# VHH binders against q9w197, part 10

Target 1, 300 residues: q9w197
Amino acid sequence: RLRLQDIPALTQDHCRMRDPAEVERIINEFVIGGPERMQIVSDFDYTITKQRTEDGGAVPSSFGIFNACQSLPENFKAETDKLYHKYRPIEIDPHMPIAEKVQYMIEWWTKSGELTSGFPFDQSEIDQIASKYTHALRDRTHEFFADLQRLGIPTLVFSAGLGNSVVSVLRQANVLHPNVKVVSNFLQFRDGLLDGFQQPMIHTFNKNETVLNETSEYYDLVHTRDHIIVMGDSIGDADMASGVPASSHIMKIGFLFDHVEANMKKYMDTFDIVLVDDQTMDVPRTLLSLIEKQHKLNLE

## First folded at step 24 (VHH)

Design Z5
Fold by OpenDDE, fold request of step 25:
Structure Z5 (fold): chain B 300 residues (1-300), chain A 121 residues (1-121)
Amino acid sequence: as target 1 above (300 residues)
Amino acid sequence: DVQLVESGGGLVQAGGSLRLSCAASGFTFSDSYMYWGRQAPGKGREWVSGIYSHGGSTYYASSVKGRFTISRDNAKNTLYLQMNNLKPEDTALYYCARESFGKTNTYWDYWGQGTQVTVSS
């Protein structure tokens, strides 16, 4: 049996755990089960991407990448900014129950879709902007995705952002391997013009397996994999694996950066592991390495 | 099968107290965001209080803030609502409910039969 104390990456000061014993238990289940039982579900914005650059610079969200495109209508940025100022405070309000937030998120997306309609748009502009931010992925993201591919572990990038930007960044960063699936909000076109977003709508609080049709191709790939690593930077991300059987083992990893002191309790109550201002993929890679090591031993 | 069973309701005078309980089964209770809701005569169902998973944050409707306290015992799969300084306007059928993230128009996927709370003036 592996002991938490023997795993240096998990004993750092920035690595916080509500229940270390539970984390240790889950790790041992992962190791015993092997890579064939594993799947990954990860958010994109500020999860796969950094929350800050090395020098403390800002990293744009997937929508931010889109908003930076030059061909967008002049008032588009202004109007989307107004929506952001209205709904973002609601999204992150620590005193409002999620049930109340959901309707606001739906309104936000609906209004955003209305704005994102009625004008032509060249998606290559997204590629151009996205190319500038391939370096904004967390340190050793490339290695992490390579490990996942090598081990044949299905990986779902589940984003409530703009899927077109997500895919563009992952592709250009050379991490969009065959084992990676992206579920997000993608642009919709009608008669050569933007027409909002494709359905279903993915917002911050409906990112779970129920959003994925049980008859989906992806479900067929992962329905036998009941060991899950969930990664996110928002509280809503912790529930991305809620549709799995109760017998499943889930490790929930949260990245905490903004208002650390104010959010610590909530994040600690929500995630199994809370990583404070960690701009790397070292912890999830560590978990994979443990699984792989044991797997190799079993083959010998 | 998911089951929620509320208890602890009754008749109480204004200013009195009650403690409601909700026994949960058929799912991993500790991983669920749980709510108390209520429905008064002639009114729609409204949320009263919520509690997140594990030692999660608690939330209260403005009408009950400072008077009601939600808590949970994950080992017993039980949700509680301590109601103090009850008022006639608190009269309602009280439900415990599990939050659902999979639906866009509904927030609860399961709730019990409810327990009646009646506050007399």
Scores: ipSAE 0.029, ipTM 0.440, lowest interface PAE 3.9, mean pLDDT 90
Fold by ESMFold2, fold request of step 25:
Structure Z5 (fold): chain B 300 residues (1-300), chain A 121 residues (1-121)
Amino acid sequence: as target 1 above (300 residues)
Amino acid sequence: DVQLVESGGGLVQAGGSLRLSCAASGFTFSDSYMYWGRQAPGKGREWVSGIYSHGGSTYYASSVKGRFTISRDNAKNTLYLQMNNLKPEDTALYYCARESFGKTNTYWDYWGQGTQVTVSS
């Protein structure tokens, strides 16, 4: 039976837990259940990508990669910035009811789709920009995804960003293995011209069971694996696996970088493990290594 | 029933050339992003080159740019990879892959079984 004190990666000062005993219990459930009961659900922006580079520089979001493409109309960035400044405060408003926020998120997405329509676009531009950021994934991401593939663990990258960018970064980083699926917003084309985004819309407040319940073949497969690691960098990410059976064991890992003191209590109340300014995959990789080690011993 | 069948692999001398083919069926080939990946012994699978259906734009991994050329023949439902100036480090099992979309914007790659390329020193 594993104890947290014997797992160095989990005893570091930046690794915070509201309930260490519960974390320990879940880890032991994962280890007992083995890799065949495991699945991963992870956000992309600032969860698989770094929140900051080693020199403190910014890493673009998946929409940021798209917005950097040179073939976009001259005023495209200005118009998308206007939408961002109108709707972002609503998205993060601590007092507005979620149901009302959803109305504004639909409005935001619809208007963004209208801006992203009616012109030709060379998708390889996304590949060109994305190639610059394959080195900006969290340290040991390549190893983490290789471990997941070797262990046969289904991995869902669930992103409210732009899927074309997500896929390009993952592919060029050589981590888009057969066990990986991406659920995100993808560009739609009509007669060679951009025609907004493919339905359905994915936003902060439906990035959960609401989107995945409908007809997602991957989500149905993931429901048969009841030991789940959820990774995210925002409070909304904690609910990405909310549609699984109540008997499931879920480990929620939150990456906290911005406004740490102000956000600490909220993150501690939401995630099982909060990693402060951690730009690595070391904690999730440690969990996989514990599972793999015991699994191999059981086979002997 | 989707099928991707690679062919054209084999043994070739360093500096030589080889042309890989991928016969595709069970989907609308002309609408799909297609790409080649490879896996060397003891290494992970790596992306090599892709080609878009819209406009036919191509992109290449830096390790092969200038030496490899991806192309497609939509009338024959076939993806090609022309490999020139081959090096021993190009030795790998080469896979063609198709971009797949399911319901609710679910993306995954579909891979063929691969064809072996061995480059002698």
Scores: ipSAE 0.442, ipTM 0.808, lowest interface PAE 2.7, mean pLDDT 87
Fold by ESMFold2, fold request of step 25:
Structure Z5 (fold): chain B 300 residues (1-300), chain A 121 residues (1-121)
Amino acid sequence: as target 1 above (300 residues)
Amino acid sequence: DVQLVESGGGLVQAGGSLRLSCAASGFTFSDSYMYWGRQAPGKGREWVSGIYSHGGSTYYASSVKGRFTISRDNAKNTLYLQMNNLKPEDTALYYCARESFGKTNTYWDYWGQGTQVTVSS
């Protein structure tokens, strides 16, 4: 039986937990259950990519990669920025009911799709821009995905961003292995022209079982896997695995970087492990190594 | 139902050329992004080059750019990789792959069985 005090990666000052005993319990359930009961659900932007680089350089979001493409109409960025400034305050409003916010998110998505329609676009531009950021992934992301592949653990990259960018970065970083699926917003083309985004829209408030229901192709891969690691960098990411049976064991890892003091309590109340300014995959990798070590011992 | 069958591999001298083919069936080839990957001994799979269905635009890993040319023949449902100026480090099992989309915006890759390319010094 493992104790947290004997796991150095989890005793570091920047590794915060509201309930260490619960974290310890879940880790032991994961270890007992083994890799065949595991699944991973992770956000992409600022969860797999870094929140900061050592030189302070900006890391673009998946939509930021798209917006940097030269083929876009000259006013495209300005128009999408207008939509952002209108709808972002609604998205993050602490008082508006979610049902009301959803109507505005649909409006935002519809208008964004209209802006992203009616012109040719060379998708290889996304690849060109994305190539610059394969080294802006959290340290040891390559090893993390290799571990997941070796252990046969289904891995979902669940993103409300632009899936074309997500896939390009993951592919060029050579981490898009057979056990990885991406659920996100993807560009749609009709007659060689952009035609908005493929249905259904994924936004902050449906990034959960609303999208990942019994009719999704991902469900068939993971419906028997009730030990789940969820990774995200925003409060909304904590719900990505909601809808699993109550008997499931879920470890929620939150990467906190912006406005740490103001956000600490919310993150601590939401995530089981909060990592402050941690730009690595070391904590999730440690969990995998504990599972793998016991799995190997059980096989002898 | 989906099948990707690679061919054209073999033993070739450094500096030589090979042309790989990938025969595709069980999906609408002309609508699909297609790509080649490779796996050298003791290494993980590496993306090599891709080609889009719309406009036919291409992109290459830096290690092969200028030496390899990806192409497709939509009438024959066939993907090609022309490999020139081959180097020993190009030795690998080469896989044809397609991107797959499910009904719920679910993306994954589908891979063929691969064809071996061995480049002798």
Scores: ipSAE 0.544, ipTM 0.843, lowest interface PAE 2.2, mean pLDDT 88
Fold by OpenDDE, look of step 24:
Structure Z5 (fold): chain B 300 residues (1-300), chain A 121 residues (1-121)
Amino acid sequence: as target 1 above (300 residues)
Amino acid sequence: DVQLVESGGGLVQAGGSLRLSCAASGFTFSDSYMYWGRQAPGKGREWVSGIYSHGGSTYYASSVKGRFTISRDNAKNTLYLQMNNLKPEDTALYYCARESFGKTNTYWDYWGQGTQVTVSS
């Protein structure tokens, strides 16, 4: 049996746990089950990507990458910025019920979609912008995804952002391996012109089974894998595993960066592991390494 | 020889209950992780529930969570699935499976013949 105290990555000061005994229990289940039972569900923005650069710089969201494209009309950029200022505070309001927020999120995406209608757009522009932010992935993301690929662990990038940007970044970062699937909002084109986003719409609070059921490919990939690592940076991300066909043990890893003191309790109540200002993938990689090591021992 | 024999299926009305059984033989049942799966007409096989050999840990598909309960009697080498509040969408052939620790991407090496569960509206 593995003990937390023997796992250095999990004993760091920035690694917080509501219930260490429970975390230890889950880890041992993971190890016993082996990589064949594992799947990963991860957010993208500020989860796979950094929340900050080494120098404290900002990292754009997936939609931000899109919005930075030069060919977009100035009016589009201005209006989307207005929408951001209107709806972002609602999204992150800790006092507003989620049920109420959902309506606003739908409005936000709907209006954004409407703004995209009617002008030509070359997706290569997204690639150009995205190429500038491949370094903005958390440290050792490449190694993490390599581990996942090697172990054959299905990995779902479940993003409420813009899928075109997500895919572009992952591809250019050479981490979009065959075992990685992306579920997100993708641009829709009609007659060569932008025409909003493809359905179904994914927003911050509907990354659940309802949305995932629309993707049979995902089901085929993971329906036999009941050990789940969930990673996210927002409270809503903790519930992403609700879309998984079967689950027995779920490890929820939350990345906490903004307003650490104010958010700590809520994050600790929501996630099994809370990583405070950790811009690396060391903890999830550690978990995989433990699983792999034990698996190899069992085969000997 | 490893054998798994399911029973307990049948026709039931929506909202009704059934209890499935799986009789295991030919291996150390108490040491095995056991599964229930099902296959609906025209659909692929899906996992429904699992139970560890030790500790009593259980898992469920989201579609059956809160309605189904998996259990085992190691003395009787029997796996159970209590199905409550059955729905038409639960209609399927239900299989019992033993976990495999082989070098395969599948977690089972043996399945029973299955027992048919039909839920009428």
Scores: ipSAE 0.000, ipTM 0.201, lowest interface PAE 16.4, mean pLDDT 88

Design Z5
Fold by OpenDDE, fold request of step 25:
Structure Z5 (fold): chain B 300 residues (1-300), chain A 121 residues (1-121)
Amino acid sequence: as target 1 above (300 residues)
Amino acid sequence: DVQLVESGGGLVQAGGSLRLSCAASGFTFSDSYMYWGRQAPGKGREWVSGIYSHGGSTYYASSVKGRFTISRDNAKNTLYLQMNNLKPEDTALYYCARESFGKTNTYWDYWGQGTQVTVSS
């Protein structure tokens, strides 16, 4: 049996755990089960990407990458910015019920779709912008995805952002391997012009089983894999693996960066592991390494 | 049935050129995003070049930019990859693949058997 004290990456000061014994239990289940039982579900923005650069600079979101494209119509940025200022405060309001927030999120997406319609757009512009931010992935992300591919572990990037940007970054960073699936909001075209976004809409509060059920092909791939690592930077990300059998073992990893003191309790109550200002993939890689080592031993 | 068949690979000396072809069938080729990928020994599959449906814009991995050119002939349902100034590090099994940006679609859902490219020093 593995002990947490023997795993240096999990004994760092920035690695916080509500229940270390539970984390240890889950790790041992992962190790016993092997890579064939594993799957990964991860957010993209500020999860696979960094929350900050080395010098403390900002990292654009998937939508930010899109908004930086030069061919966008005049005032497009201004109008999208207005929407952001209206709906972002609602999204992050700690006192508003989620049920009420959902209506605003739907409205936000609907209006955004209206703005993102009626003009031609070359997706290569997204590639150009995205190319500037491949270095904004968490340290050793490339190695992490290589490990996942090597071990044959299905990986879902589940993003409420813009999928076109997500795919572009992952591809250019050489981490969009065949075992990686991206579920997100993608641009829609009609007669050569933008026509909003493809359905169904994915927003901050519906990244759950309901949305995933629509992707039956992916479900068929992962339905037998009941060991799950979930990664996210928002509280809502912890529920991305909801709907799995109760017998499943889920490790929820949260990346906490903003307002650390104010958010610590909530994050620790929500995630199994809370990583504070950790801009690396060292902890999830460590988990994979433990699984792989045991797997090799079992084959001998 | 969707089918992709790659051809044109072979042994070439460093600095040489090859032209790969991918024959597509079983789907509307002209509406599809297409790309070339490769897999070197001991490495995972990597994206090499892509050509998009809207206007046929192209993009390349940094490692091949300026040396490789992707193109397509929709009338022939064929994807091409012109590879110039080949390097030993370009040695890999090359495959063409279809990509769609649909939420319910699988990325990397179809690729051929691949064609081997070997670049000698």
Scores: ipSAE 0.018, ipTM 0.352, lowest interface PAE 7.5, mean pLDDT 89
Fold by ESMFold2, fold request of step 25:
Structure Z5 (fold): chain B 300 residues (1-300), chain A 121 residues (1-121)
Amino acid sequence: as target 1 above (300 residues)
Amino acid sequence: DVQLVESGGGLVQAGGSLRLSCAASGFTFSDSYMYWGRQAPGKGREWVSGIYSHGGSTYYASSVKGRFTISRDNAKNTLYLQMNNLKPEDTALYYCARESFGKTNTYWDYWGQGTQVTVSS
């Protein structure tokens, strides 16, 4: 039986837990079940990519990569900024009912699709810009994904961003292995012209079992895997695996970088492990190592 | 249903050339993004070059840019990789791949079995 105090990566000052005993319990359940019961669900922007880079370069979001493309119309950025400033306050409004917010998210999506329609676009430009940011993944992401592949652990990258950018970064970073699937918003083309985004829209309020249900290809791969690690950088990411049975064991890891003191309580209430300014995959990797090595030892 | 069959690999001396082919079936080839990847002994898979369906736009990993040329023949449902000025570091199993989209915006890659390229010094 593992104790948290004997796991150095989890005893560091920047590694915070509201309920350490519960974290310890979940880790031991994962060890008992082994890799065959595991799945990973992770956000992309500022979760697989860094929130802060060592060399000081800016890390764009997946939509940021797209918005930097020169093929876009002259006023595209300004128009998308107008939509952002109108709808973002609604998205984060603490008082508006979620059902009402969803109607505005649909409106936002519809207008964004209209802006992203009716012109040619050189898709390789996404690849050109994305190539500059393959170095901006969390340290040891390559090793983390290699271990996931070796252990046969299904891995979902679940993003409300732009999937074309997500896939380009992951592919060029050589981590888009056969066990990895991406669920995100993808560009649609008609007659050689952009035609908005493929349906359905993925946004903050449906980034959960509403999208990942019995009919999704990911559900078919993981419906028997009831030990889940969820990774995200925002409160909404904690619910990405909400479609699993209530008997499932879920470890929620939150990467906190922005406005740490103001957000600490909310993150601690939401995630099982909160990592403050941790730009690595070291904690997730430690969990995989424990699951693999201690499970094998227990069987021997 | 989907089938990707690579050919054209072999043993070649450094500085030489090879042309790889990938015969595709079971999907609408002309609508699909296609790419080549490779896997050297003891290493993970590495993306090499891709080609988009419309317009034939291409992109290359920096390690092969200027030496490799990806192309497609939509009439023959075939993807090609012309490899020039080969180096020992290019030794790998080369496989072709296509993008796959499922329900609910689910994306994954589909790979062929590969063809071995060995570059002797």
Scores: ipSAE 0.561, ipTM 0.850, lowest interface PAE 2.0, mean pLDDT 88

